# VH-VL binders against Regulator of G protein signaling loco (loco), part 8

Target 1, 177 residues: Regulator of G protein signaling loco (loco), of Drosophila melanogaster (Fruit fly) (q9vcx1r247to423)
Amino acid sequence: AALECRVIVGYLGTIEMPKQISHSSKLQTVRSCIRKLRQEKRQPTIVLMCITPDSLSLQSSSGGVLATYSSARLNFVSSSSESENRFFGLVTSAVHNTQIEEEYEPSAGSAAAAGHISISHSCHVFVIDTKLIEHAQHLQRAHEFRLQCTRDPISNLCLEFPNNSEYVVNLVRSMYT

## First folded at step 22 (VH-VL; from R1 with light chain S29D)

Design T6
Fold by OpenDDE, fold request of step 23:
Structure T6 (fold): chain C 177 residues (1-177), chain A 123 residues (1-123), chain B 108 residues (1-108)
Amino acid sequence: as target 1 above (177 residues)
Amino acid sequence: QMQLVESGGGVVQPGRSLRLSCAASGFTFSDYYMHWVRQAPGKGLEWVAVISYDGSNKHYADSVKGRFTITRDNSKNTLNLQMNSLRAEDTAVYYCARDSEYIFTDYGYMDVWGQGTMVTVSS
Amino acid sequence: SYVLTQPPSVSVAPGQTARITCGGNNIGDKSVHWYQQKPGQAPVLVVYDDYDRPSWIPERFSGSNSGNTATLTISRGEAGDEADYYCQVWDSSSDHVVFGGGTKLTVL
């Protein structure tokens, strides 16, 4: 059985990137996305994030799959900052085949519509619920998601309810690094 | 190593024009919104103008609207402020500042500031 | 026009906590940023997005924002903290950047 990690996080939303993201701007992009969604004061939706070596999935309390991303689609993940580590952003990519309907004048031969491959990026923003850190506090939530808590032997905290985003970020990074 | 350096300040008479320049280095200039902020002697900070990363959008404070023009040359990593019809109340240290926002049209915080250049408008 | 109101001055003894307020209508719905300015120097960002802090700024600096008041808190005040402090927001309705009037912090 492939090693699966499960964490409960709040989902704030997804932003489509208006432009291509350079490698050097990934961190800034994530920060901007986090800022944008925070400013909108959206209520987080509690979701279960399931992480395997090959895929990341988001699940609802009813057990429904909300989203699934293969490791190949994971582009970048980061916390907002060292001082504010409750929020983190996940950038995913999608490949689109754009058939350029070239209005060919009738006289020019069937030039093969060179399908342009375009890559789009989306930033998914999450937040750690610090009110769920203590085992007694997250029992109900754990039950709702049918989770059995795993105690970290060092911190004695449950792995499914992290106290900051660093743990989650590191898990996700391990999928594509 | 991010740096902004203002230049072009000086003493001018009322009604005259002056052009300020800000040279950027140590970051990808074309990726950021840029601001001008001024500070009259012994007074607080006053926002003057903002320009988008590609120069397509500009906004001005009411106090300078119609008189000042903000521009940028991304090929030269320079921000400019053309000041026309100068008034005594325009006397201030003028700072250029980088906006933290990268991909959206909303403005963020100003994380990089120049040292400022002094503009004095007096008869 | 959107207006930010700061007290003109705040005094604190060394080692004590200074609190500088920034008032604005529903400022809690905005992102507030704070700048420190020492005499003869350019402003320096000390707090952004209400409570976040640049890595080179000491942990003694913190921010909060709720309702109609944002607050910059400087714990364990030092003489080196003496400066003018300005709050700043972006007003989407006017598309203007707005600064507070500034607060002079004295540590004596």
Scores: ipSAE 0.505, ipTM 0.823, lowest interface PAE 1.4, mean pLDDT 92
Fold by ESMFold2, fold request of step 23:
Structure T6 (fold): chain C 177 residues (1-177), chain A 123 residues (1-123), chain B 108 residues (1-108)
Amino acid sequence: as target 1 above (177 residues)
Amino acid sequence: QMQLVESGGGVVQPGRSLRLSCAASGFTFSDYYMHWVRQAPGKGLEWVAVISYDGSNKHYADSVKGRFTITRDNSKNTLNLQMNSLRAEDTAVYYCARDSEYIFTDYGYMDVWGQGTMVTVSS
Amino acid sequence: SYVLTQPPSVSVAPGQTARITCGGNNIGDKSVHWYQQKPGQAPVLVVYDDYDRPSWIPERFSGSNSGNTATLTISRGEAGDEADYYCQVWDSSSDHVVFGGGTKLTVL
């Protein structure tokens, strides 16, 4: 009954972006974040990405939930470029109601209903490990995450172990946008 | 050593066209957004245009929109500005500038500047 | 569209601290960058992202940004600091880069 898509991806890191993001610059922002994290040559952390209509969550192999983003927080998703299909970025938004803590004019800064609404953005960068396409390696990972492989009848590929970032990008877009 | 060198400035009559070039060296040009910024004699800095690293996205100041075209050729490490229908108020030193790639590409903080090329539009 | 306002000039005595302001509506929500331009030269970035400094810029250059005002602070002012200073933001609403009008710093 309930729709759930699950994919194994490598998590590279998150770049916090509390400043403005225009719609026309979102793709280039994601590309910059991907380029920055690739240059650091980090070892990816393998996670299970669970995509449901209500939320997107990340789980460790031990079963712990590392993060959950409600659908309302999912702002943008894209791969790096047409010529590079192993990496993608997911932009999440958070709304903050920030209280002003320092007040040099106490009567003007009463705590009643005082606040400043701000929006912050985070770019989460992921990589597709193409070595997991081969049966022996993805079977080990499937066991670790307690997954059963769902075979695509056309490509015979395991849907939980995609061979490119655009597949995951399209799953997220189809679910939320 | 990172370097930007502008060329193509000169004296032209109003209504004519001019093409500026900017040669980049010492960095991977195709990784960066690029800007044109101008400065009229005795005046402040005025942003003119920006182009994304692959040329897919461009923005212009209102004062030049429809008359100027920013382009790039990543195979030659060059940034260009085609300036059509020039007016006296376009008289300025034109700088090319590299957008920073510290953490984010946001348009418009510029960590490498050329020395500029002078464009004079007068009768 | 978005406007940045700077005083046309600021004077400081040698060895004293200069402060150059950049005013804008809700500028504290934006990343503010500062450039120094000496006569006959191209601009040079001195502060970016409100308060960060390129490694080749002396530590006596600093910045702050809150509310409607960003400030460039130059401690221990020297004759070599005489220049025009510009603040700059990116305005996401218009996709424009915006410069302030510039401030001429004089060290007396």
Scores: ipSAE 0.006, ipTM 0.509, lowest interface PAE 12.2, mean pLDDT 82
Fold by OpenDDE, fold request of step 23:
Structure T6 (fold): chain C 177 residues (1-177), chain A 123 residues (1-123), chain B 108 residues (1-108)
Amino acid sequence: as target 1 above (177 residues)
Amino acid sequence: QMQLVESGGGVVQPGRSLRLSCAASGFTFSDYYMHWVRQAPGKGLEWVAVISYDGSNKHYADSVKGRFTITRDNSKNTLNLQMNSLRAEDTAVYYCARDSEYIFTDYGYMDVWGQGTMVTVSS
Amino acid sequence: SYVLTQPPSVSVAPGQTARITCGGNNIGDKSVHWYQQKPGQAPVLVVYDDYDRPSWIPERFSGSNSGNTATLTISRGEAGDEADYYCQVWDSSSDHVVFGGGTKLTVL
């Protein structure tokens, strides 16, 4: 059976990131994205995050796939802060072919429409539902998502219902880095 | 270490002008919004102005709008406040502060503060 | 204009918990930040984004924000906590930063 990690998280939203993000600024950028969405006081949408070596996907309680990101698109993941361990951001990349339709002035030779490839980045912000940490508390949610809980023998926590964002961050990092 | 150092404070008569400066160090100045905040003697904090990271956007408190101008020189890591038509009520310690916001236009918290510079407007 | 209201003063005995409130219309929908200011010093950020805390600020400092009231809580109050405390928000309608009037905390 292919290595798969499943976690229930709240999805807050996605923010487009500037085109040029240095590695050194990624953490700060993610934090800014998290802060932005938090400030908007958005209600999280509960989703199942499925993490495999090949892709990360988000699923609804109905079993519908909301989003899928190939491992190649997963760029960065981080929690909001050391003190706030509920929120984390996932940065994904996308490649865009911008065909500059240069208006053919007749006289200049067939300059091949040099398609400019641009890369964009998006930050997806998630939150841990701290009310679902206890097994008794998340039974209904587990049922809704057709999940069978896996108990961690060390922490005595269900793996599908993390108690902090760092857990998820580490899962993602361990899978793709 | 991140540091902000204000300068340019002093005693001036009403109607006169004064220019404050804030020197930033220890961080990439051009990446951050910057604020001026003032505090009258024995009073609370009052927001004065904000400037975006590239200086393209500026906002002012109503109390200073039309009289004060906030500017920045990213090449010199300097924030400035030109204060014209000064009034007695402008008497305060003026602080420069860094906004936590990095990318977006919404203002965050102020995580780095200068020591402040005193401006006294008196006849 | 958006207004933040703080009590002018709060007193607490050493070792007790101090609570400083910041009132504002639907302030729970905003992100509240808190600053500590000691006499003759610049303000210092102690709580941001309602409840988050800089790593160098003691865990005794915490924040909450709901409805029309944000609260800075200082547990196990110490003499060193005596200061003025200010809440702050950003008002999107005016695009202004707004400070509360400040609260003087005394640890008796």
Scores: ipSAE 0.424, ipTM 0.794, lowest interface PAE 1.5, mean pLDDT 91
Fold by OpenDDE, fold request of step 23:
Structure T6 (fold): chain C 177 residues (1-177), chain A 123 residues (1-123), chain B 108 residues (1-108)
Amino acid sequence: as target 1 above (177 residues)
Amino acid sequence: QMQLVESGGGVVQPGRSLRLSCAASGFTFSDYYMHWVRQAPGKGLEWVAVISYDGSNKHYADSVKGRFTITRDNSKNTLNLQMNSLRAEDTAVYYCARDSEYIFTDYGYMDVWGQGTMVTVSS
Amino acid sequence: SYVLTQPPSVSVAPGQTARITCGGNNIGDKSVHWYQQKPGQAPVLVVYDDYDRPSWIPERFSGSNSGNTATLTISRGEAGDEADYYCQVWDSSSDHVVFGGGTKLTVL
């Protein structure tokens, strides 16, 4: 059975990164993205995050898949700050083939317009709902997502309802690094 | 260690010009917006100007607009403030500060400060 | 122009909690940052984004922001906390950075 981790998190949104992300600035980039979305005071949408070796997916309570990212597209994950452990960001990449649709005027020789491959980066921001940590509190939510809770024998917490973002970050890192 | 070091302060007569400089080290200077903030003796902090990471965008406080020019040289990790038509009310310690924002154009908090350079405008 | 209003001074006894307010029109919709400045020194960031704190700043420092008032709270005040404190925001309308007038905190 393929290793699968499932966690319920709040989805705040996705923002495109205007700058190229350097390896040295990944953490700062995620923090900036988190800050940006927090400043907008968006209401989080509760989603199920499914983490497998091959892909990370987001699902709604209706069972619909909102997004799927292959493991190859997952670039970076981090929590917001040491003082705020509820927020985390996931950075993904996308490859765009800008085929310049040269309007084929028929006459000029087919110089194969070398499609410029561009890579874009997006930051997906999530928040931990601390109100859902206790089993009694998240029973309804678990039912909505058709989840069966798994209790951690050490913490006695349900694995599907994390108490901090670091837990999720570690799950993602452990799966893809 | 991240560091900002201001220089160029001194005593100047009203109407004259002065150029301040701020040397940055310990971080990728070109990735950050930079600010000038000043503080008159015994007074509070006053924002002066901001410049984007590539220098393409600049904004000034109304009190200095048209007289001061903020510039940067990313190849030298240097922030500058050209101050023209100086007035007595421009007397202050001038600080350079790094903006926390990296990705977006919205200004954040100032997380790195220099120790400041004193500018005195007096007849 | 957007204006931030701070009390000129706040005094607390050692071990007591100091609260420094920063008033502004709908400041709760903005991100407020706080700086500590001791005599002869440059400002130091103590709270950012309303309530976040640098790791090297003690947990005694906390922030809140709602409505028209942001508050810097310093619990268990000690002599070393004596300083001027400034709140700061970015005003999107003018595209200016705005500082409060500053508050002198005395711990006696």
Scores: ipSAE 0.449, ipTM 0.805, lowest interface PAE 1.5, mean pLDDT 91

Design T6
Fold by ESMFold2, fold request of step 23:
Parts: C-alpha cells; sequence; structure tokens
Structure T6 (fold): chain C 177 residues (1-177), chain A 123 residues (1-123), chain B 108 residues (1-108)
C-alpha cells in the first residue's frame, strides 16, 4: 500500500529566492541556484531522499529525518543541463501570513490579510555521485543508510543509486505530476 | 529561438557619437545582465560594459569609461550603447551578449551572442 | 586589473589532442569559461564553469582549472576545430569581465 521511491543524493545547500515573482521560467532560476552553490565549492552531505505521493523527505545515515516537504509545497524540479546530468534543484514554497498590529477598529474593507500575505521560495540543490552506480562501489553507502538495494531487472543497476540527475527529476515529476 | 540582433553601426569621424542597439527575443530580457563586447579587426575579444537586469548597476572597461553609456529598455527588450568622443581605437565589431546569471550579483558566462555590428572610426 | 595569458597559437596533427592554456594568478579560485570563434562568426560557448559543456558541444571538448592554469582540451582534433579560442573570467574585485588574448588552433 505504501508507494515510496528512495535515492541516495548529495545535498549541496539551499538558497532563499527573491520574494518578488519575475517573468522568467523556473528552469532558469534553478540553473542559477545550482551555479551559485557549485561556485561555493561546498562538500555535499550524503542523504537518502524518500519520495512518496504525500511528501518528499531527506534522511541522514543515522536515520533522522532532516527535512520533509509536503507534496503541496513542491513547486518545481529540474536539472542544470541535459548534457551534464549531475545536478538538480527542488523548489519549495511557504506561505507567510504575518500578524500585524494596526488600528483597533480597522475598516475591514481589504481582501483577507492581503497587505501581509507573502509567498517565499527555497531552492534545494543536489548532486549525483556517478562513481557509485556499480553495486560493489556503493555497498558501504547502502550499509550506512541501512538500505536494501532494489535491482532494476533491465539494467541490473540499483535504483537507489541513480546514474544521473534527470532520472531523479523524472521520478519526482512522475510522482507529483 | 533566443536571439540578439545588433544595429546602429557605421562609419564616423573621430570625436563624433554613435548609438548602438541590440534587440532581444526568445527569452525574458528583463531577468538578465547584458554585456557589450568588441573586437577590433584582427584582434581578440575586449569586454566593454555590463548592465544589471533592472539597469541599476553598470560597469565599464577603463578604455571606454566616461565616454560610453550602457542602457536598457526592458519594455522594448532592447540594450543600447551610447558611444561619445569616438576614437580610432574604438573601431571594432560590437557584440551584445547575455550573461547566464539570473538572480545574483556574480557574473557568469555569456551564453547568447549577437552577430555583431561594425563601427569604423576614421578620418 | 586581472590578466589572463594565452599562447598566441597551438598546432596539432589531425587525430591528436590539443591543449590550450589560460594563465592567471589564482585562476583555480575562479570559474573559467571558453569560447570558440571561427572566421567571420560570433563567439560560441564551448566550456563553462571550468568543466561543463553545452549539450551541442561534443565530449571531445573538456576543461580543467587548477592553481594558476586553466586548460581547454580538444581530443581527436579535426579540421573543423580550427578557430580562435578565448578564456574568460569575472574578476570580482574590479567587477570587470576579462578575456584572454586568444589562441589560434591549427590542425595540420
Amino acid sequence: as target 1 above (177 residues)
Amino acid sequence: QMQLVESGGGVVQPGRSLRLSCAASGFTFSDYYMHWVRQAPGKGLEWVAVISYDGSNKHYADSVKGRFTITRDNSKNTLNLQMNSLRAEDTAVYYCARDSEYIFTDYGYMDVWGQGTMVTVSS
Amino acid sequence: SYVLTQPPSVSVAPGQTARITCGGNNIGDKSVHWYQQKPGQAPVLVVYDDYDRPSWIPERFSGSNSGNTATLTISRGEAGDEADYYCQVWDSSSDHVVFGGGTKLTVL
């Protein structure tokens, strides 16, 4: 009954995006965020990404849940480049309704909280370690995450250790779109 | 198809002015930093100027600072270069180019180029 | 301002590997981009962010960047690779874009 896809990815970081909405595509925004974090030369944190119809979660090798994103807040997912296929970004949203103190008897002529409603977006950037596609090479990682590999009968490769970012992007898209 | 088309090149005498334009299509022009890059006949590429997506920030090569002004009109998807006090050494093909950086202040690489417009400054 | 140095020319035999260098102080701390320019044409991006290629650029083109030298490598060189090649960085201290002087690749 529980549909869940699991992939090992490297978490590179999160960027809080501008609050104002531009006319540009979300694809170009994700590419800019990926570029920014790549330039900072951060060491990726290896996590288990668990994808279910209700949410996407990130888990540590210790088993702790580092983050959970409700499917309703998953706005966009994309890779950096079709030819490179190692990086992808996941855009999540949050709605902020800031309570504000004003006139004790406001006229109440406005749309509900229109002056104080904001939507923020975060871009979470990930990287695929393609050196782990062979079973012998990813055994230590599978052990660290208490993970039993699911073998693809066609490719004979472990589904939890994908060989490119576009696979993960398509997996997320198919689950929520 | 993303496209940049330069215009306004020509032959002018030293000390005169010329205005170059670059028409953008196929992408959201107002989201991108834009550059002018020039190339003298038989020479290499020389960066000229950059302008931020909203026009609020501009930088110039030392060779043109004080004489050239980069501007943009986001309502018309156009980039402009006003070139005053032209000199013989300003003779070049002038390219407009889109910076790959979208949101942040770091400049990236130039991923879309026009075919250039020729400016000749001679007596 | 920041200076990038390229050899004026590089020659290789067909099928051999060409290496075009771009020298700069601490260039390994910068993102290096490479452009190809054929006669009468505008420059075309071939490598960006040190290592990445646009999807239309064959994998024969690769890049590296370490220390004071960035290198564009073109394996199995062919006549169609004859062009001028420019490296480029952004110098954050001056907010200037800097191009190298260019390298003319010949395949003979």
Scores: ipSAE 0.006, ipTM 0.592, lowest interface PAE 8.9, mean pLDDT 83
Fold by ESMFold2, fold request of step 23:
Structure T6 (fold): chain C 177 residues (1-177), chain A 123 residues (1-123), chain B 108 residues (1-108)
Amino acid sequence: as target 1 above (177 residues)
Amino acid sequence: QMQLVESGGGVVQPGRSLRLSCAASGFTFSDYYMHWVRQAPGKGLEWVAVISYDGSNKHYADSVKGRFTITRDNSKNTLNLQMNSLRAEDTAVYYCARDSEYIFTDYGYMDVWGQGTMVTVSS
Amino acid sequence: SYVLTQPPSVSVAPGQTARITCGGNNIGDKSVHWYQQKPGQAPVLVVYDDYDRPSWIPERFSGSNSGNTATLTISRGEAGDEADYYCQVWDSSSDHVVFGGGTKLTVL
């Protein structure tokens, strides 16, 4: 079959970022977004993340597609740099044509009526439920999402139920580089 | 690697003023909220003040509000605390601490601390 | 004004587990951070956001937070763990950072 990787993750939420961040790195942005959403004490929404060469999508257990990000919109993915081995962030961009004149001019010499370009960024935060590493613990979730688990021949763990955020970050990076 | 060094402590009379400085190195100072935290001899930690990464947002403990002013100079990588109308109860070691938060106004945890500078207010 | 309450002291035998509590109204709705301070030294962060720790802190240090109580747990207590321990939160109603009064941990 075509290249497709699937992982069960908890979706915590999305934070819209300003178009200009005067001094922040993208890694620091992910850390701050994770922190903000953790302070809200949200219950994660369990989703299936489907990773293909063309796009990354989030699906509900009922089969609905909650979000799709084309590979061109995927700017950055990272786990935290230290003890946050359960959390990761995915930064996406959107390019909008605006009808409002802005001082920023992204293209040189264009006179198009809808030629003003606005770029926005979003940070989507996810958590790994490490309680689901054990096969007996994830059977119900696998059934709920209609998954047939893929065994890693080395670890004998199911690839769809990863044990840390770095695995998922590396998976996303390898698909889109 | 990361370092905070406080200075400006000393012995002063009640009612006088003192200015503390904190020199930062080993990290991008302008990315971080900064705190002052104090500890009276033999007592626990007491938060004093916080300032946002660009200096636009400041908050103070009630015990120092109106008397102390927190400032920063990002071009010199320094945090300052102007302490006016000093009282005996202001006697403490004053610590400079880096907050983990840099985008939002919410406070985080303090992951880098200085060694402190002693302020003694006595006659 | 939000108040955090800690026991003044906790004693544990070497090799045993120490539990240091931090009480506060609805503290389970807040992110709790823990600091260790040895005599004559600055505080150091040992647990943050209820249960995470810096990578240089041994896994013997762990935390929990629910209801009105947060707990710092130090498994296999060592003499080197003797210190004062402070919990800390941010109180959004006052925009203040609040520390607990501190707990002196004695091993033996």
Scores: ipSAE 0.066, ipTM 0.667, lowest interface PAE 6.4, mean pLDDT 85

